# VHH binders against q7zyf1: the designs that were tried, part 6

Target 1, 260 residues: q7zyf1
Amino acid sequence: ALRIKVISMGNAEVGKSCIIKRYCEKRFVPKYQATIGIDYGVTKVHIKDREIKVNIFDMAGHPFFYEVRNEFYKDTQGVILVYDVGHKETFESLDGWLAEMKQELGPQGNIDNIVFAVCANKIDSTKHRSVDESEGRLWSESKGFLYFETSAQSGEGINEMFQAFYSAIVDLCDNGGKRPVSAINIGFTKEQADSIRRIRNCKDSWDMLGVKPGATRDEVNKAYRKLAVLLHPDKCMAPGSEDAFKAVVNARTALLKNIK

## First folded at step 1 (VHH)

Design j3 (framework vhh_5j56_2)
Fold by ESMFold2-Fast, scan of step 1:
Structure j3 (fold): chain B 260 residues (1-260), chain A 127 residues (1-127)
Amino acid sequence: as target 1 above (260 residues)
Amino acid sequence: QVQLVESGGGLVQPGGSLRLSCVASGFTLSRYFDYAIGWFRQAPGKEREGLSSISSSGRGSTSYSDSVKGRFTISRDNAKNTVYLQMNSLKPEDTAVYYCAAKYSYGLFYPSDYDYWGQGTQVTVSS
């Protein structure tokens, strides 16, 4: 049987332990639990008529456990990366989590050969949602990561996430530990994704076009042309691209109305 | 791939002591992967009985059956990839073939908790 190592990463209180327990508690009851800022689970799953033994390490997100987490990043086939859709800070921390893992793996570690599943968790919350599905999906897919909307509380999205996640890891292992040539045509680049996210976070028309307040008509039109080509509907299928393109068009119109 | 080899059995007088060793290959006892290593025995005409277990990770949580609690002690040496069973105050009733076995901790929900077994080592307690 294929044996794989999976870790979970994310800020405290995003619900990552609840996600792991929700899935695993339906399949097993633990007899031993080792706790050193890392909870350990084992499960056996069947993917494509194959038995796979999965070792899951649920890592505490507190800075206090940094040295312990460091030791568990190596030899990992999959990562479940969790944030809380109601707390934007947990989403913004995802780049920090990736940076920590990359730093600890060093130049000989290759995250390109690791499957990542991003869980936009707590979609059942009645509080205002601070991270839209399009933004979370865009961030994830721009990095080649799987994206799922989940609720550990209701169980929504959990089984779908784990099945797709394990299937992707099996494909990785069958391809000699390298990601196979994806049959999924994403339809956008990292530059397009980064531009959409930047535009979404802008507060004014100057910022949206990437120009300084008081830019000339020529400078505004030059910046607009670059973004319009980059985000054109024929060239960009990224989540949120239509809204970003409309924002860019509207920003140009607003700025040019006052310049001339 | 995972293999376990027991050693240290033999003949001993009542009240004597023996230390059994279980050497693991095909995996490393370390923080990255947690195995529970258990000791079992089987006497002629009786069912296989669990005696003690230890986790390879963390502090090494241990458990003991009532029949050996206070007399037997399980321990590990991760650097040597070895688990030990120290047996003190041996009785004729302890005569059996002793087996080392491994499983992943946390739940594999199967009729049998242990997937990997050694060949066994004979312990005979007699005067």
Scores: ipSAE 0.000, ipTM 0.112, lowest interface PAE 18.2, mean pLDDT 75

Design j4 (framework vhh_5j56_2)
Fold by ESMFold2-Fast, scan of step 1:
Structure j4 (fold): chain B 260 residues (1-260), chain A 125 residues (1-125)
Amino acid sequence: as target 1 above (260 residues)
Amino acid sequence: QVQLVESGGGLVQPGGSLRLSCVASGFTFSWYGSYAIGWFRQAPGKEREGLSSISRSYGGSTSYSDSVKGRFTISRDNAKNTVYLQMNSLKPEDTAVYYCAATLYRSGFYEFDYWGQGTQVTVSS
């Protein structure tokens, strides 16, 4: 049978242990219980027509356990990366989690051959959401990661996440540990993603178009044309692209009202 | 659970038009997650060819293979949970079984996860 190693990562209290428990309650056979901040178990899942054995390590997110966590990153096929949609700091910590893993895997380790599933968790419990779906999705997809909206409390998104996650790992294993070739290009470019993030964080219309305050009409129109082509809804599938395109159009209109 | 059902295939003369429909059940276009829906075809003795895709993403982007660009148009009706492929200026070489497929959007990394049974299109006099 195919054997795979999966780890979970994320800040304390984002609900990652609840996600694992929700899916694995009747599938999970604990093999080793450690007092060192890592819960280990084994589960069997059926993907397509085959049984796979999954070794899962639920890693404590507190900085106190860093020296324990660093020993468990090796030989991993999949990572479940969890944040809380109601607490933006947990989302902002995701880059730190990736940096920690890259540091521990060293020059021989390459996260490009590891499947990542990002869980935007606690969608059921948040009245005032701190991280919009488009923001979390853009961050995830710009890195080639799977993105899911989940609720461990309601069970929403959990089975879908695990099925897609395990299916992707099986595909990688069957393809010699490398990404399969796609038949249709349905993605977006790094330049499109970077532009959307930049526009979302802009203070004013000058910054939004990437021009200096006091730019001429010609300079404004040149910058506008470049961004309008790049972010046009017919050409950009990236999350947040429609809002970014509208922002660019509105920025041009606002600036040109005061330019002769 | 996602089920995809194609319809609208048939026999048509060269230069004619057909509209294929793909109805999804067990999954809604406005529900949780990212998705893309694509049209593929396979002629006897040939490999399966990707023709067109449309995404749920905020960009609403479409793509087309060179062999059908300008002749085929993909569209969706979210209220009817349906994706269409409008085929114009049909040629004998368009004869194939046409398949609808769906997947979670994964930056083009993964294969389509769900497939319909296919609908036959024959372009001949």
Scores: ipSAE 0.000, ipTM 0.127, lowest interface PAE 17.9, mean pLDDT 75

Design j5 (framework vhh_5j56_2)
Fold by ESMFold2-Fast, scan of step 1:
Structure j5 (fold): chain B 260 residues (1-260), chain A 126 residues (1-126)
Amino acid sequence: as target 1 above (260 residues)
Amino acid sequence: QVQLVESGGGLVQPGGSLRLSCVASGFTFSLYTSYAIGWFRQAPGKEREGLSSISYTGGGSTSYSDSVKGRFTISRDNAKNTVYLQMNSLKPEDTAVYYCAARPFYSSWLTKYDYWGQGTQVTVSS
């Protein structure tokens, strides 16, 4: 039987313990429980008639447990990254979690040989979402990560996430711990993804085009042409590219009306 | 493999005190912080009784049964992978084999302790 190690990462109270319990017990747990320390669980699953033993380590998000989390990054085949769609700071913290893992693995480690599943959790909430699906999906897919919308409360997305996650890990292991040659083309570049995220966070037309306030007509048009080609709907399939392209067009129009 | 070893038992007079120690091995400090550690006892002709538990690094959340609350104190030394049970104001009724136990997955729905020590005898008599 194939043995794999997975860890879950994310801020406290994003619901990662409930996701894990929901799947491992095959039971609904209608209440949230915060993770403490590092919890260890074992489960067995069957993928394509193969028995797989999964060791799950649930990592604490609290700073007081930082020193113990580092020991468990090594020898990992899969990572479940969890955030709360109702609390944008938990999404923004994902970059910090990745930076910590990369630092622990060092130059001899490579996250390209680890399967990541991102869980945009608590989609059952009737409150205003602070992280749009296009934002979460773009962040995830730009890094080659799987993306799922989940709710531990309703059960939505959980079985789908774990099935895809474990299948990807099996495929990775069967390919000698390396990404398969038939890996799916994500349909966009890092530059396209970075530009879309930057534009979405901009409030000023000068900033959207990446020019300084007071830039000349020629400088505005040069910046516009570069971004318009980069984000054109015919050339960019990234989540949020349509809105980013429209924002760039509108920014150019607004700036040029006031420039001689 | 997780191993638990109890020590500190013995014969004591009524009203006396004992400190039991439970040393955990077969796992690192990091794994140890994920464990709920508890003390149990079993006297002749009685069922096994849960006495106290501790679940947080550096002490934290503790629980006590009504029979020992106010007399027994549980504590943790994570640097030594050791859990202590300080027993004060001992009574003849406290005579039992005392066991240390651990469960590797902390959860309010899981009530079973999967790792057990060999036990240490405590006798309270003149």
Scores: ipSAE 0.000, ipTM 0.113, lowest interface PAE 17.2, mean pLDDT 74

Design j6 (framework vhh_5j56_2)
Fold by ESMFold2-Fast, scan of step 1:
Structure j6 (fold): chain B 260 residues (1-260), chain A 125 residues (1-125)
Amino acid sequence: as target 1 above (260 residues)
Amino acid sequence: QVQLVESGGGLVQPGGSLRLSCVASGFTFSSRYSYAIGWFRQAPGKEREGLSSISWSGYGSTSYSDSVKGRFTISRDNAKNTVYLQMNSLKPEDTAVYYCAKDYLFGTSYSLDYWGQGTQVTVSS
């Protein structure tokens, strides 16, 4: 019957193995490959009263295992992409993980036909978060990925994530290996998401509006109008859009105070 | 006119349970929109505390504060435009006015879009 391949990706120490073990402990027969950095397991899950055989490859995230990981990206239906909400570097590495996978799949495979579940892990930590939920969600949903806040330690979010993840993979397989339209969050555009991320990373008011220092009042107002239309709460439902809109308004106010 | 309306509060004994409801009025929830609905509480003389959230966009991810993790469960019913908070093993320190709010970011300094009027929960002997 239906067999699916799932891999886990992410930096070392983000909790990938703990997530797998938390959910699959009694439904999983692992074959540990410690020497090569791949932990392999097989489990059976029931989705909508249908039995699915899942092959899970938990890949070590350390650079030492780079050459080995390359062999395991192909023929994948699902990816659990994990970062640690308390360590921003692990979130910033996600684009690198996607790039590594794309490079190894080559031109014949693309990630658009793979289900991704992003796990913002270790939400149980008592330390201050380094990655806001809105940023993790925006990054994930702008790519058409599922987003979950998880704690492998407490079990929070784990069962919900796996249920949604496997259901989405079944939908993908039933749709001829292509993502169904219903799996896409259509509340915002890529341009809106990119603008929110750009504005969040800007430190300078001129840069936030996309104008050069010394721009005229008319140039400042033109740039402001373009961004205000793009990010207006009535036009943009993306996570973080309200903060980005406020930042744009504040940048305009600050710049116009000193312009004749 | 847009509002979130809380209900289900009341008086319970320690160890009891209550289920709170949050209904959207003047708008409808949509899985198209990237936001969360969160539960907050405020006891007399205390700051407002975030308790739990559920994503309305996507597949309904949840989060909980440490003070309620394992005791409270958040859920949604999209057809009824409603978010629930199931509260178990209630303690006297859970006594507060409970609010729901639309937010994009639970437990941060981010501003919330909407606040309801609140529902009083009293846990006492």
Scores: ipSAE 0.000, ipTM 0.092, lowest interface PAE 19.4, mean pLDDT 74

Design j7 (framework vhh_5j56_2)
Fold by ESMFold2-Fast, scan of step 1:
Structure j7 (fold): chain B 260 residues (1-260), chain A 126 residues (1-126)
Amino acid sequence: as target 1 above (260 residues)
Amino acid sequence: QVQLVESGGGLVQPGGSLRLSCVASGFTFYSGLSYAIGWFRQAPGKEREGLSSITSSDRGSTSYSDSVKGRFTISRDNAKNTVYLQMNSLKPEDTAVYYCAARGYTWLSPYEYDYWGQGTQVTVSS
């Protein structure tokens, strides 16, 4: 039987343990791996009419020596990366978690052959939402990661996430531990994703078009044409592309009326 | 079923030492399941404070709160199913009821200590 190792990562109190608990309660058998000194859950799941054995490790609340952290990350095929949609700091910390994993795995550990599922958790919260769905989805998909909106409290999105996550891991294993040919068609490029993120964070029309204040009408139109082609709805399927395209159109209009 | 029993408390003068023991029953400290044993204290009118923890793994990773780091040492003896807290350079502000607690068999509850002892009084006075 195919055996896979999954770990969960994310800041304290984002609901990692609650997500794992809600899915795993009555589904997973607790086990202990003496080599790394960490508890994990074991279960069998059926994906594409094939039985796979899943070992899932939760990072939350465990004190680690350096060697134990390395073993925790080692030989992982899937990662569940969790943040709280109501607390933007937890979303911003995701890059730090990825950096730590890359550092612990070293140059021989290729993160590109690991399936990541990002959980935008606590969508049931009545608190002000700090991370928009399009922002979380764009960050995730620009890295080739799966994206899900979840609530550990209600159970929303959790089973859907695990099913898609396991299916992606099976696909990876069926392709000799490398991404399938279909995975290269994500509907947008890194340049498109980077442009959308930049535009979303811009404070004025000059910055949105990527020109310096005082640029000429010709310079504004040239920058606009480049971005309009890049972000055209027929050419860019990235999350947030429609809003970015509209922002670029509006920026051009504003600058051309009173260009000084 | 897990039971924890603390012992070794008592009266000691400032600058003195005490060794607390926590004996577990209903499980062993190495049972093929990872868990953590922690020491906590609570003084009258104050919130319960975490002091130190040790994992059940062979590597036995430890942690300490800033208030006791360098003065207190946690250790375990798996053969005796016992965890110890060696307390050195005791101060009057260390006066409290000391509790032993286990982060239990539910590996999915990593933030919470599920099992608690009855507590043992430590009094540091001149």
Scores: ipSAE 0.000, ipTM 0.135, lowest interface PAE 14.8, mean pLDDT 75

Design j8 (framework vhh_5j56_2)
Fold by ESMFold2-Fast, scan of step 1:
Structure j8 (fold): chain B 260 residues (1-260), chain A 123 residues (1-123)
Amino acid sequence: as target 1 above (260 residues)
Amino acid sequence: QVQLVESGGGLVQPGGSLRLSCVASGFTFSKYFSYAIGWFRQAPGKEREGLSSISGSGYGSTSYSDSVKGRFTISRDNAKNTVYLQMNSLKPEDTAVYYCAAVRYSLGYFDYWGQGTQVTVSS
């Protein structure tokens, strides 16, 4: 039977352990062998008519556990990367988590050979949401990662995430331990993704088009044409591209009203 | 080859203090700690629970469960190859058999368990 190693990563209190425990409670699996800082579990699942033995390591996110976490990154096939949609700082920390893993794996460990499932968790919360779905999805898909909206409290999205995640890991194993090229950035480029993120974070119309305040009509139109071609819905399948395209069109209109 | 032996258990009154020791043989602490050591307990009719762990080259990597945070302190003495659990402000609900366990980092789970030592908190 195929054996795979999965770890979970993310800040303290984002609900990582609740996601893992929710999944285990919905299946007939061996009891979790709890340890301080790392919770270890073993489960058997059937994916594509194959029995798979999964070793799950739930990595505590607190800085106290840094040295314990470091040794667990090696030989991993899958990562569940979790943040809290109600606390933007947990989302902003995701690049730090990837950097920690890359640092520990070194040059012999390529994260391109690992399946990542990003969980935008706590979507059931009655509090104000601080990370939009399109923002989280774009960040994830720009890296070739799976993206899911989840609630450990309600169970929403949990089973769907694990099914897709394990199926992707099986595909990785069947492809010689490498992610299929067709599963990564098929509908958009890094330049398109970077442009969408930049536009989302822009403060004004000049910044949005990438021109200096006081740019001429010709400079505005040149910048607009470049972005409109890059982000056109017919040429860009990236999450948030339609909103970014509309923003670019609106920015051009606003700037040209005040230019001769 | 690896063996863990707990000691220091006994009967103590509520509000009292006790220090448990876990002596390791079959490996030696170095500046690069190859094993993490944790303390666990199990009371009759209850699941085993994790209390505290220590890893790395000293105090820099310790953790505590909410039930003992502020009352228990884990430490190690590398010269004696020993890990301690200092237990203060003991309560009747702390009554349990206390175990130490060691895990190899690369395996991610506890490989070796001690025999356990009984702690009873009663007047």
Scores: ipSAE 0.000, ipTM 0.146, lowest interface PAE 16.8, mean pLDDT 75

Design j9 (framework vhh_5j56_2)
Fold by ESMFold2-Fast, scan of step 1:
Structure j9 (fold): chain B 260 residues (1-260), chain A 128 residues (1-128)
Amino acid sequence: as target 1 above (260 residues)
Amino acid sequence: QVQLVESGGGLVQPGGSLRLSCVASGFTFDSYYSYAIGWFRQAPGKEREGLSSISRSSGYSTSYSDSVKGRFTISRDNAKNTVYLQMNSLKPEDTAVYYCAASRLYFYGSTPAEYDYWGQGTQVTVSS
């Protein structure tokens, strides 16, 4: 039986414990106990007709538990990162969670050998969604992470996420604990992803093109050409790229109307 | 290699309607790497102006110039590899040669220079 260790990470109140418990309630989990802000369970699942023993650790989101968490980062095959689509600050905190994990694993630990699944949670509860699906997906896929829209309350997306997550971990384990070089084809670069994210968060046309206010017509056109080539659909398959490119074209048009 | 063929032009009275068709070959509209399609027109002695565009994405994002917004509607039929321009409430000022154009670089463009491939055009005459 293949044995794997997975942990869940994310801010308090994003629903990560509810996701884990909803999945586990449909399966027998002989051990699930709370201790010093860490819940853990042991269960068996069947993936691709293969029996897998899973140890799940549900990590506390409160800073008080930092020193306890470092021991549980070690020897991890999978991480479930959870945020609340209605609270943008929980999404912005994901980079902090990754930085902490990388720091605790030290120079010898490479997160490239760990499967990450991102859960954009509470899709059923928010009328004022503060993180669009395209943004969550772009952040996740730019890092080689799996992305899922979930609701712990309704159960939507939960089984789909765990099936894909465990399948990816099985593939990693069968490849000697390393990510297969041909397993991921995301069709875009970090620079493309960073540009799309920057453009999405800009409302100022100057900032969208990456130029200073008052830039000349020549400077505007040079910046535009760089972004047009970078975000060209033949060269960029990133989620949100078409909307970002539209924003860049519109920004250039608006700026050039006012430049003599 | 991309080809675009326009059809549906003709003579119509003010207040009338016409539907133009643009059939594309050399790419498919279901492809992520397909082209954005724009409609342009040019009257004698005037510059070619942009009217409407439709993106390559499955979301079918559209745009319109102020002169036609509310009167013209752009749409696509992926099964027929065709883009349509439905023109309602036509005015004598709408008389022009109408072109469809494809852009690989620009999914939305308002100027002719932003488009890579052009059809031969179809004449639309709005006359009393």
Scores: ipSAE 0.000, ipTM 0.104, lowest interface PAE 21.6, mean pLDDT 75

Design p1 (framework vhh_8pnl_2)
Fold by ESMFold2-Fast, scan of step 1:
Structure p1 (fold): chain B 260 residues (1-260), chain A 118 residues (1-118)
Amino acid sequence: as target 1 above (260 residues)
Amino acid sequence: QGQLVESGGGLVQPGGSLRLSCADAGFTFSSYAMAWYRQAPGKERELVARIYSGGSTNYADFVKGRFTISRDNAKSTLYLQMNSLKPEDTAMYYCARLYYGSTYFDYWGQGTRVTVSA
């Protein structure tokens, strides 16, 4: 693994450029004028006594640069995917960023052989935190992505993220450019993770059980049984699973109190 | 990467107990979630227990009520108290720092072997 390509993805103002600048400092040598919303640089890093040449494309997240970003997704080994823990919208946009990349890579390209490091950034902020660690970690782990709590301002988590990120990319390159089939059971499925996220974002008990307002007792109980089995503590070890299971139990109780 | 060191494994009879330890030589132990995994010959490495930085815990269904995960942040050490051991618990036990996703751990130890046999 002598040469790798890394890109940054995420909304405007989440701190992508600050993370890259904070880590690279004297290690970053710009080779490209970024008038088009792409800041390109080349750096050399040492991972486990191996010299790695890294091409970094710091991509502007604004919709204005969408067509420019499209040209830079191909042949990527690693992605630094950044959101701001104080602005939940930036976290909710992550699936959109993955969709944009998948669209541009087409049927021949897939993201399964790309290392993603998710940066829950701005943890130093005095602003109210909108995305809990368990929420960000669940989203990341459900996709097989690395997860880090970072602060570009303080430097917290930055070096640790890049070291783990580059080590994972080296491992991927040493395995012929394919992510190893992990023999590790993470304790939950994508369906369980998706259900926990959905339940966390629900506003009422009907929505939480996935039923229409006015559903019958039988419909409520059927939906409850499906979710209770899926999220039962014996079946699900995902971050946030206990709270989601309790929420489902409480939603059923609340709805059935008003149904004969 | 060798910054996690497991110990405490051994041979015990069914119904016996063992306490596993995992020492982390790093400087930020208290900030990370930690986990115990196990792998029996010919089987996938499976999650046994997790403990998050905030102290909350999760257990695999096959160990609930028998195993207890705990941490001592002052000593940068993770523990697994194993009670009422069964032959099915025979495996190599690994600790992991869950700084990131399950397919990429900051460090894995070499493991400690637990054998439950009469």
Scores: ipSAE 0.000, ipTM 0.325, lowest interface PAE 11.7, mean pLDDT 77

Design p10 (framework vhh_8pnl_2)
Fold by ESMFold2-Fast, scan of step 1:
Structure p10 (fold): chain B 260 residues (1-260), chain A 120 residues (1-120)
Amino acid sequence: as target 1 above (260 residues)
Amino acid sequence: QGQLVESGGGLVQPGGSLRLSCADAGRTFSLYAMAWYRQAPGKERELVARISSGGSTNYADFVKGRFTISRDNAKSTLYLQMNSLKPEDTAMYYCARYSFTSGYWLEDYWGQGTRVTVSA
């Protein structure tokens, strides 16, 4: 029987515990260790007719539990990383969560050998959704992470997420605890992803092209050509690339109307 | 056992300061982590600051450097010192304590809150 360790990470109030309860209801037997901010459980699951014993550590997302969480990052096979699609701050905190884990694992620990499942949670509430699917998917896929839209309230996406997550962990364990180098599953580069995110956050056409207000026609066209090649649909399959490319084309058109 | 009562709100000009208090009549105040939340009309309740039973603190990005959360276990009271107040800080402020239920930590919200209005 394969035995794996899974932890949950993410800000408070994003629904981490509800995700665990939704899927593991009647299947999860929590054993509280009286440790502040950590809820521990053991469950058995069957993936592809193989028995897996899962140790789940549901870690409180509040920063005041930081010192307790540090003790539980080591020897982890999988991470369920959760944010709330209605609260952009929880999504923006994901890089901080990765940094916290990397810091505690040190130079000897490598997150490349850990399976991450990102849960864009609370999709049942579409009112005031602040993080688009393309944005969450782009961030996740740029890091080689699995991405799922979930609702702990309705159960949507939960079973699909856990099945894919556990299957990926089994595959990694069967490959000696390392990701297969032959499995390339992202169709874009870090530079492309960074450019799409930058363009999304721009307020005017000068910023979108990365030029200073008052740039010459030649400077505008040079910047445009660089971005157009980088984000061209034939060259970039990243989520959000089509909208970013259109924004770049429109920015150039707008700026050139008034440039000599 | 354990009703939370907020106080200290009021009307203040931009750049002013206020200190909020939350009194816990419960006998076990020192064992619980505590938090301050706020809610503007028509918006959802949002976290402002947290403090653990051991005194570790954390803050929402929009109040970092301006607000300070603290506790006095001898008085069973939670505080929020608010400096450099802005109009966007106008809201009802609620204190909450953490309870453990069914293997998970939950936040209990109690009391009517205390109103903070920041206007010129």
Scores: ipSAE 0.000, ipTM 0.090, lowest interface PAE 20.6, mean pLDDT 76

